VH-VL binders against Peptidoglycan editing factor PgeF (pgeF). Designs and how they scored, part 2

Target 1, 264 residues: Peptidoglycan editing factor PgeF (pgeF), of Synechocystis sp. (p74606)
Amino acid sequence: MTMGDDLWGWQNINGSPYLTCALLAPWPHAFFTRAFYPQLPEQLITYLDPQGKAFRVKQVHGDVTLTATEIGQTPLAPDSTHPPADGIISDAPHQGVWVASADCTPVLIGDLIGKRVAAIHAGWRGTKARIVPKTIDKFLALGSELKDLRVALGPAIAGEVYQVDPWVALEVGQSVQAVQKLATEEQQWDHLSTMVNPPVLPDAEPEKYRLDVRRINQLQLLELGFAQEQIAVAPHCTFQMEELFFSYRRTHTKEVQWSGIVSY
Short names: E, the ipSAE of ESMFold2; O, the ipSAE of ESMFold2 at other seeds; V2, 0.75 times the mean of E and O plus 0.25 times the DockQ between their complexes.

## First folded at step 1 (VH-VL)

Design c02 (framework fv_canakinumab)
Fold by ESMFold2-Fast, scan of step 1:
Structure c02 (fold): chain C 264 residues (1-264), chain A 126 residues (1-126), chain B 107 residues (1-107)
Amino acid sequence: as target 1 above (264 residues)
Amino acid sequence: QVQLVESGGGVVQPGRSLRLSCAASGFTFSSYGMNWVRQAPGKGLEWVAIIWYDGSNKYYADSVKGRFTISRDNSKNTLYLQMNGLRAEDTAVYYCARGQYDFWSGYFDSNWFDPWGQGTLVTVSS
Amino acid sequence: EIVLTQSPDFQSVTPKEKVTITCRASQSIGSSLHWYQQKPDQSPKLLIKYASQSFSGVPSRFSGSGSGTDFTLTINSLEAEDAAAYYCHQSSSLPYTFGPGTKVDIK
């Protein structure tokens, strides 16, 4: 029996629910629900740290993670007041780092010793591009040690409902080194669909698959040498839990929920 | 099978109009931004226009701005390019290309193209 | 607009040799650069996206690298079927732009 189910807890503020993870208990953090829309990170941070400053980026589904300092040094994205990136890592105390989601996986990370935190927006494109491993590399370059990191993969669209084209499932699957090393695409498909807790599931519609993006991110972390107990995966599906989460796949609207974590 | 098929090309005199169509199949058309890219005979690729997934945002290359109009009909899975005031330099194969869609990419940022249609030739000649 | 330049404009290569094509942007574009292959009388085909990410169905001999303003497409060991034009494309800002292309012929 896994202890992972006990890691996630619901909290309430001003009548609105939000989710926390026990692995991230040292840091003020939240995976906010749709109940907080349309509040932005600059307002939401006041619920976590009244001294905190919020940092966010123009999410482009790439593989770039910027430090809070680098955000101020990076040219703005077209038609945006924020630079293009999909992850943020803190480099000073009282910095809240934030990502928006509506099906894509929000990943929150904390360093127990180095005290830095990160927020990552990991949809299928970012996952294929290995944004989470690249952010871990950046933690290590900044002086963090792998054993001190705690990672929470938050509410996202579940594999059971995330219908994708074959090329999406295969390309995202190929981001896992054990898969990429296989000689043929036939062997890669077999491995992705038959491994323990397979990230690629069959779909009733011909020539379609269902993809578990959180599982792929978990596999990438395990390949880096993370222990299972350093990683928490939320059991919550944004598509199926309509009362709590926005889901782009369900509604095709631009409404999002925010997830954030604050350094100290 | 994901597919894009262009139609509407042909020979047209300078100053006239032509409308190109691109029929999409095998994917949720309404979830993707769409692009037109052209290629003059023996020359390289030139990006022409983009339309966002819901038709709300459009952008054009300076060479066609004010003369071409990109549009889409999501109920028919079809992309259009209305070409007015055609010039000899508009002679090219016109490709329909699917952009990578996420609602964040609708801010006019990162977008790679896959798939591409087979192209339709437009010849502007007197 | 962001201007992309490619070098060389033409290269004739012996089979099994390594081919290197460079693409330079007039300003920083991060990793928002993509590579396409166009064989004679065919539509362009995506090879590499976001500077270094391979695309499904593309042979492993194709690889991309670079960031900012300088990017490289490498064909590790040229095969006869690789005779084509290669284009870089930036998606960092509108208008999107393509490089002028590099034509690779086999000797």
Scores: ipSAE 0.014, ipTM 0.417, lowest interface PAE 8.1, mean pLDDT 89

Design c03 (framework fv_canakinumab)
Fold by ESMFold2-Fast, scan of step 1:
Structure c03 (fold): chain C 264 residues (1-264), chain A 125 residues (1-125), chain B 107 residues (1-107)
Amino acid sequence: as target 1 above (264 residues)
Amino acid sequence: QVQLVESGGGVVQPGRSLRLSCAASGFTFSDYGMNWVRQAPGKGLEWVAIIWYDGSDKYYADSVKGRFTISRDNSKNTLYLQMNGLRAEDTAVYYCARDVGSGWSEYYYYGMDVWGQGTLVTVSS
Amino acid sequence: EIVLTQSPDFQSVTPKEKVTITCRASQSIGSYLHWYQQKPDQSPKLLIKYASQSFSGVPSRFSGSGSGTDFTLTINSLEAEDAAAYYCHQSYSLPWTFGPGTKVDIK
């Protein structure tokens, strides 16, 4: 038995595995695996909600989250049929919101009372820019209460293998308010590398570090006042689990897996 | 005016090292991934290496892995290629080139829209 | 690695004639195929990106088409200044690779 693994369960459609999280049980949702490639959200939603409409964006590794309505009102990204954003919040029933990943963290959120859902693409750049806290602020502005939100941080590249330059680790770490408030960068490095479940790990290569982006997002949520029980962090690494997930760091190819959640 | 200017080429003996530089101007250098591409005299284009806009990821052609190192200094708007253990077959004009992707997306980089004039590296005795 | 092949290797064309250059990939690359023009003693210049999208400032006589494994660059009415080598390039997966080039000369 490992701690936290009981929240995550494998499901199957026609022999193809996908992942679900118990915290999101009220909503049709999935973290799909590479087995579903090259199916797009418009096809994948039929496995979750036959009446559902799929919404997606041109992911640009920024900090913008759009509602389903705002997607129709936002100019298209260059060379794309979708507007630029990295998060989507539903604003009507039967809306499926989707994000693609191949190492970046897919974040799925549901509101137990307000019944709205969100999907966020959170790589290190979006995490540094605090896209998840900004999306939570948008939930609150729409009438959600923090205590009613449930957050799942899905399969992503694990800290144990995510080699980064020092400035990336430091700047992403500084997105955590407790870190930012420390007087010196030396104190910030010490805190990030010695705290419980440290988000910054040493690397064998000189002047490199390993970064746990999911842990940084979890710390940001805890700072907002989330209880530990409202947050689920997947133990799955996209880089190491080759049979199940595409990983850009591993292969440098354009294939992605999709994660989505549907409002009711 | 958007431009890239390479420097550091020259004549070197086999087994020695050389460092190429590429100075960028007229655009936000830190928003773009950068490539090195080479062309041997009278031959076609050969891709050498890429570095992401933030330096977080790098990749090399098999012919140069372990010998060449790509790096960048975003504060100086400069791209580098450190070439070690040079061989006669490394003789080429070396170009730096900018990716046309969205700048922030490491999954969707494509094409090379801005190229430098190239710098000649000749490896001979 | 993905191998790109181009045909023809060389083509000599009368002014105002249509030129067609093909590029084939050893595996499907979607639309992640780009075309470059290189004149003697000059740097390559991007003509077409993402299989069919003209790059800014490129004359309308240049067009690209194709997807998957088979791609075509067309010069609808050849001008004297179009005498050059033309290269295809895939950015679907690393390492990036170029085709061997097609030389276009004018009669």
Scores: ipSAE 0.013, ipTM 0.543, lowest interface PAE 7.7, mean pLDDT 89

Design c04 (framework fv_canakinumab)
Fold by ESMFold2-Fast, scan of step 1:
Structure c04 (fold): chain C 264 residues (1-264), chain A 124 residues (1-124), chain B 107 residues (1-107)
Amino acid sequence: as target 1 above (264 residues)
Amino acid sequence: QVQLVESGGGVVQPGRSLRLSCAASGFTFSDYGMNWVRQAPGKGLEWVAIIWYDGSDKYYADSVKGRFTISRDNSKNTLYLQMNGLRAEDTAVYYCAREYPGYSSGWTGDFDYWGQGTLVTVSS
Amino acid sequence: EIVLTQSPDFQSVTPKEKVTITCRASQSIGSYLHWYQQKPDQSPKLLIKYASQSFSGVPSRFSGSGSGTDFTLTINSLEAEDAAAYYCHQSYSLPWTFGPGTKVDIK
C-alpha cells in the first residue's frame, strides 16, 4: 500500500528503530518497536517531550476511555497501580498517553484545533465493543470537531495471518453498522468477505477465517464520517515482522511494545 | 510458589446446588485467566468454564451453560463455580487451572498450574 | 467444537524405549496444542505448550512437534516415573477441548 508507505516513516534513537505517521506530525508521537523493551512510558516519554508526564492504564480489553484527570479519580484495578481502561484522552498540555500492544491495534489520535490527543488499545474484543467510536464520541463531547481529528492505526497482527473462528469474525464484523443492519447472517458474511478490501479473508482450512481488525476499525471510523485522508493504516504486521515487534500469537509471552502521543 | 486449593465438593442430590472455591496464592491472581476442568471417575478431562483475568468475560461448555456460573474475587484471590441444577453426569473431580491471557491478544489456554481437585458426587 | 483424537489408547512399554503419542484435530488449530501428564490420583501437569515448547522443569526426554491438524508427543527414553495418562488440549477456539487420553504403562 503506497499511501501507507508515504505516511509511515522509520526513525532511530541510539540505533533503535521506531515508527511515526505523517498525519500525526503536529504531535510528538511514536509506535515503539521491541528494541525499546523493557522501557516503560515514564522513560519513553523523555524521547518525545522532556517536559511530558506519562499516563497509562491497566488494559482489560474493554471499551472504556478515560481522560488524564479521570485516571486520577478512578479506583485502581486489583493488584495494580493503574485504573482499568483501554483508552486515554489528554485534557492538558504536555500529557503523554500510552498503550501497550503485541498484536492488538494501537490507535493514536490528535485534534488539530482542540490540541487534545488519545491512545487506544484495540484488540478484537475492544473493536467488537466499539472502543474507537466511543472514544471519538468523547472527543466530540469535550468540544472537538470530527473534521479536525487525525487517526493512525499502528502495527498490529495482519488479516493475512490472523486465523480466527467464525464466531469471532462475525461478532467483530457485526460492530460495523452497515453489517449489523443486514437481515441475515448469510448476508453479513457475504458483505464482510466481498466488500472492497474485505476485513474477513478466506482460510485454506474449512470453518476458519482470517480477520483484519485494523480494517474493521477503519470501517467504524468511516461510518462516523471521517474522510479517508484523516485515517492512516500501518501496513506493518507484528506477527510477520519478528525482528521489529513482539507478537503474542507468535510467542505467547508477556513482552509488549508501547505507542504514545503527547499533547501540546 | 504457585498454589491452587479447591474446596466445596461433596455429595448432593440431583437438582440441588453446590458452590466450589479455588484459593490462589504465590502469584498475582489478577494477571491470569482461570478455568474449571472436570474429570468423571475413570474418564478423561473435560473443560467446563473460563473467566478472564478481570472478570469481564466468561465462557462455558454447552453441557453446563445456563446451570453453572463462574466468578472471581480478585481482592480475595479466589475463583468460584456456582453449580445449579446438578445432574448425575456432573459427578467428577473439579480442578481449577490458571492460564495466561495476553494483555494484547486475548485467551491462550495453556494450563500451567492446576489445583489438587475437589470431588463432586451427584447421586440420589 | 473442535474434536481431538489420540492414538494409541493404551501402550505398554519397556524402560528406555521410545514412546510416540499422536493427537489429531478435526480442523486446523495452528500451534495451539498443549500436552499434559496425569499420574494416578494426581492432578494433570503441563509438559509441552504451543505444540513444541517445553514447560519449565520438564525433562528433556519429552518433546512435541506438529502444526495444523497433526501433533506428536515423544518420550525418547521412557523412565519408570513416566507411567501416566497423557492428554492433548487445544486452545485455538472456545470451547477448549481435550483429547480422550493415552495411557502409558511400564512392562
Scores: ipSAE 0.007, ipTM 0.431, lowest interface PAE 9.4, mean pLDDT 88

Design c05 (framework fv_canakinumab; at its last look DockQ between E and O 0.47; V2 from the best seeds 0.00; counts 0 for: pae E 12.2 > 2)
Fold by ESMFold2 at other seeds, look of step 2:
Structure c05 (fold): chain C 264 residues (1-264), chain A 123 residues (1-123), chain B 107 residues (1-107)
Amino acid sequence: as target 1 above (264 residues)
Amino acid sequence: QVQLVESGGGVVQPGRSLRLSCAASGFTFSTYGMNWVRQAPGKGLEWVAIIWFDGSNEYYADSVKGRFTISRDNSKNTLYLQMNGLRAEDTAVYYCARIPEYYYDSSGYSDYWGQGTLVTVSS
Amino acid sequence: EIVLTQSPDFQSVTPKEKVTITCRASQSIGTSLHWYQQKPDQSPKLLIKYASQSISGVPSRFSGSGSGTDFTLTINSLEAEDAAAYYCHQSSRLPHTFGPGTKVDIK
């Protein structure tokens, strides 16, 4: 029985289920399911905070996190009404920050003392580029303290079913500093595949691997000095749980679910 | 150069069917949401239906639910509106309109509109 | 379904005067409110997106404001070419809805 499983709760609005995480209980938040599609953050926020204003970005699988203020100051992505980024930090009360996902990891963060919240879209590219550590650095630069942060890694494609090419597994694994510092690729592979709860798993297909992106993000957070009780990892797999989640890997369609958290 | 051209309008008797087409050019059609908006003679704008960039979702105004079907063929850069069980109240100019496609936004404002095609439902 | 109302229904305005058009939503729509201009015998044209965001190629005399349920389109100095019908449109919830329109004429 891991602490992570006890932290996740199913909630319901009008017959539609969504997840919450006990670590984020101080903030209105949700990891919504496919049942809420095609509602957008501007609609979804009214379920969490009737006074709230929704903030979102044009996700580009990068490593940039913007504050709510910076969103208004950043040039829009081509043919978009939103600037390019993959994370958002609140900078005032009643701001909802939102990310969309369909296999990539939605990460929600709350600051118990500083009150700011964040949402991050962490796919394998953003994870390789360390978007989560970079966002933590931004919290610290804004005056947050590490001990006050609570992080929830939401529903995403599970490592057990996320087949990738070897170079993807290795390069994403190298985003963990303990792995990057090893002298040879053989040592890096050994570490990634033999550590407790390994982020790289074997695949039945020759020269393919399975990659647990949520585990990599968790390892990045632990290396920053987070205690295990500050991090919750959802056990839910978007690929395997078809009735609850869209999955790009499963259907090759672009439908998404939204996850968001509102500052107070 | 974005261009939307509606066709298929005409005069039809109540209860009959009609299919509208909207030919798109000058942009990557498959990355944009599309919708139909109509305007009865001398009246305001009425939203009719919307379809996501990949055709995965469709939604309709209550006034047309069960009678109209929006669809798209991304290989032909064409949006369609199948109108069944037409009523006098459906008489309008029908516009197809583009919804800017940004990564996740299949809904929103319409930035380009066609010239419209007139549908007249008259006995 | 979200009902939009507009005020006034009609304005006759001398050139270079300020025009104010209001749109009210039956429930909160955040900033998901857009404004369109329709000149006689023409298709609608987007003026303002998301309550207050400008559109390339639209004269700066057009501006928008508001959030929640109350929204305003302002034409700061009316030009003759601005005689048209103006519609608000909400995209916060499906089905999308339009306001009934405001006709602006030159006096």
Scores: ipSAE 0.005, ipTM 0.444, lowest interface PAE 12.0, mean pLDDT 90
Fold by ESMFold2-Fast, scan of step 1:
Structure c05 (fold): chain C 264 residues (1-264), chain A 123 residues (1-123), chain B 107 residues (1-107)
Amino acid sequence: as target 1 above (264 residues)
Amino acid sequence: QVQLVESGGGVVQPGRSLRLSCAASGFTFSTYGMNWVRQAPGKGLEWVAIIWFDGSNEYYADSVKGRFTISRDNSKNTLYLQMNGLRAEDTAVYYCARIPEYYYDSSGYSDYWGQGTLVTVSS
Amino acid sequence: EIVLTQSPDFQSVTPKEKVTITCRASQSIGTSLHWYQQKPDQSPKLLIKYASQSISGVPSRFSGSGSGTDFTLTINSLEAEDAAAYYCHQSSRLPHTFGPGTKVDIK
């Protein structure tokens, strides 16, 4: 493949590949591949920080982000050993925050000055509910400044293959304020399908569309005032890169890969 | 342990209304889609209605559109089916069923089912 | 609406024999087809999801295959407790639809 300047690089440990992003270089981090299955965050963190403690949640496709301290204070989900949430923010050094994915977007965030980090599980439901903007608001409430944040949107199902129902595409698209402000649904569809790098593409099958969830999350971040250079979007598709990633849409199995980032 | 407990069935006259309830426990109800499926005596399964995890969307079989309303109260872990304008052909056992946390869009298998509640519409 | 058809409507089978049930969709549904078992006076139970994926707690003698419009449920070596009605279900498009069912009895 032609080499160029990009933010995404492959790393290796004991023959198993994982992905890193240059924007997150200050923090130990990884978007792990299927090669690490069935290792859990408690084992994976030792590759990033031998002194680190791993934090994870029962992902429920919602819009709740908890700090590491809040995880210990939140009641467990009835069918889990973890509290229900889809994002985690660190609040002390040596805390690794982790999210699982198999098509949903793993979002890793770091604060250059405050040194706090976050991991978010952003599928279409969480994206519709604006979990990423809500997590940014929580960073700001904790003392972070927008200009110091760096965001990486990791491997996820690509828009070119993510077939969805029309109502999913429209409702997720409406989470973007520029879209929501348009007077008619016809105008909203037009905007979503004709803008630069459109997040909604036509599908060959009638009554279906293709949705780029990472692009919607990128648009939400840009609306908050992020500069383009603060955001990295992975070009990797979990559905199409089957040797490297699990994909629920491809196999409908519950196997996942983990992405995590560690505070210092 | 996942449990779905249905109530509200009974005998009613044509043209009347009936409300079914399904009480859920043992899982985080607010993250699961739910549906109603019915079965007329001695017949097969017929899908009735679906409601998304947050109550934002619902869809109905053509046979019940305009007459039935599916709804949910996530604070009470309860699913409802309001049945209006009942007809003899609505006589059936009504099941509530859960659509797992990996429900994405129109997808959804039913992994746990209630025991069903019988609705009899005399004619 | 997508119409599902099942064959056979009924079969009576000797214990330990192989049972094959087919489900055909009126248009392509990918792998969004699921199989359920219903014993007399009981609620349906999920057997196979997404055409071929196993369910925890379901005996390994049950397996599914197919994609597009043609799907098969196989019971390898039928047991007495397998006497039931079997239904296919598509979740590819709304409204969801079920097949008419196949009844399996033991001789």
Scores: ipSAE 0.041, ipTM 0.615, lowest interface PAE 7.1, mean pLDDT 90
Fold by ESMFold2, look of step 2:
Structure c05 (fold): chain C 264 residues (1-264), chain A 123 residues (1-123), chain B 107 residues (1-107)
Amino acid sequence: as target 1 above (264 residues)
Amino acid sequence: QVQLVESGGGVVQPGRSLRLSCAASGFTFSTYGMNWVRQAPGKGLEWVAIIWFDGSNEYYADSVKGRFTISRDNSKNTLYLQMNGLRAEDTAVYYCARIPEYYYDSSGYSDYWGQGTLVTVSS
Amino acid sequence: EIVLTQSPDFQSVTPKEKVTITCRASQSIGTSLHWYQQKPDQSPKLLIKYASQSISGVPSRFSGSGSGTDFTLTINSLEAEDAAAYYCHQSSRLPHTFGPGTKVDIK
């Protein structure tokens, strides 16, 4: 199949739409829409694997990824039944791993040979801290090989509408090694703004920029050695597609959609 | 200190309407979900309705759907329950209760409760 | 919707003895079960959140356990002021539901 839009398919449960990615076809998975709110992963997993167990974390916009076993060994976040983290890797069959989002990038990963799956919540803070590369390193430490991994970057706020302060755009951009190596900030800005499919776009408001967080995560993966065909990037914008997705930037509300993937 | 004070209860005839208020203080009201829970005299607790921190979503028990409306005014730190078409079985003490914000879990336990306001529906 | 049942309906207990109250859910709710105490003529008070997590200011004699469909509230060494009704509450799915309550009285 082709890269880009052909990788993404709309599915339906009882009239409620959700999105799947062809790169992840070996695993039951979904990027659910707002139509499933307020259902939680413990309910949603029954659509993917009726006998699966759901795993989730208290997302704190950090760079920590836990295995399913480590979740049971990690102290809970304050006033939560879940430990603080922003990513989860499975370590047994029939484990569903889940993240919530409303503009931040949900990242689902499958290992074709090692059978492990992961879900990552990658907002701009986690992207700056390189949560996706750190999770890939954890796959490798567990015995996975890079060539066997498939990565889907799901619906998120699009760069064309994501206004940020200059320091946010620069510091997130510096998480790309090719940018960080440049000698001056002026060179870094130039690279980020003029490369093919630039992750940093101008804004009409003085002293503001627009940031494509999915593009930054894609660049981080390419620098790790992923082939382009191992990475799918959803074209869907949570801000612009109001009928399908919640967006924190649009409404300043805390409703979320869930994305998950189940190991086999 | 967290305070929740209900008001607007009273005696009303079946078929009439009543609006309850819950005045909140001692916390940032606009960052917490809220709910109404009622208790008929001598009976257990019954969940009635929930509203998200910004008023964007609401959900109701089947027993009150179409008759009751939960709302909030974050500029006045006040939660409301509009009760239309009141019936004898709506007679209860009505509590407002605060739901702590959980970033990825939008509904949970009720950590602070008001003192309640009595609604009596009698003919 | 998820139905909660509680057992026993009523329990009369000698001071200093152990009290156990069970709550059963009609389907799995993970650990999204909470316990409340209601003394006569008072508002409910949160005792235990998320099946087993303690609440600041609640005496350590109160503890909770369970997951899935079966949950227990335990009062170790009952005190006179613990005479009250006790309710379980699930928050796993909307609509939220409460158990019917367990009345604990002092012998």
Scores: ipSAE 0.000, ipTM 0.427, lowest interface PAE 12.2, mean pLDDT 89
ESMFold2 (binder alone), look of step 2: mean pLDDT 92; pTM 0.948

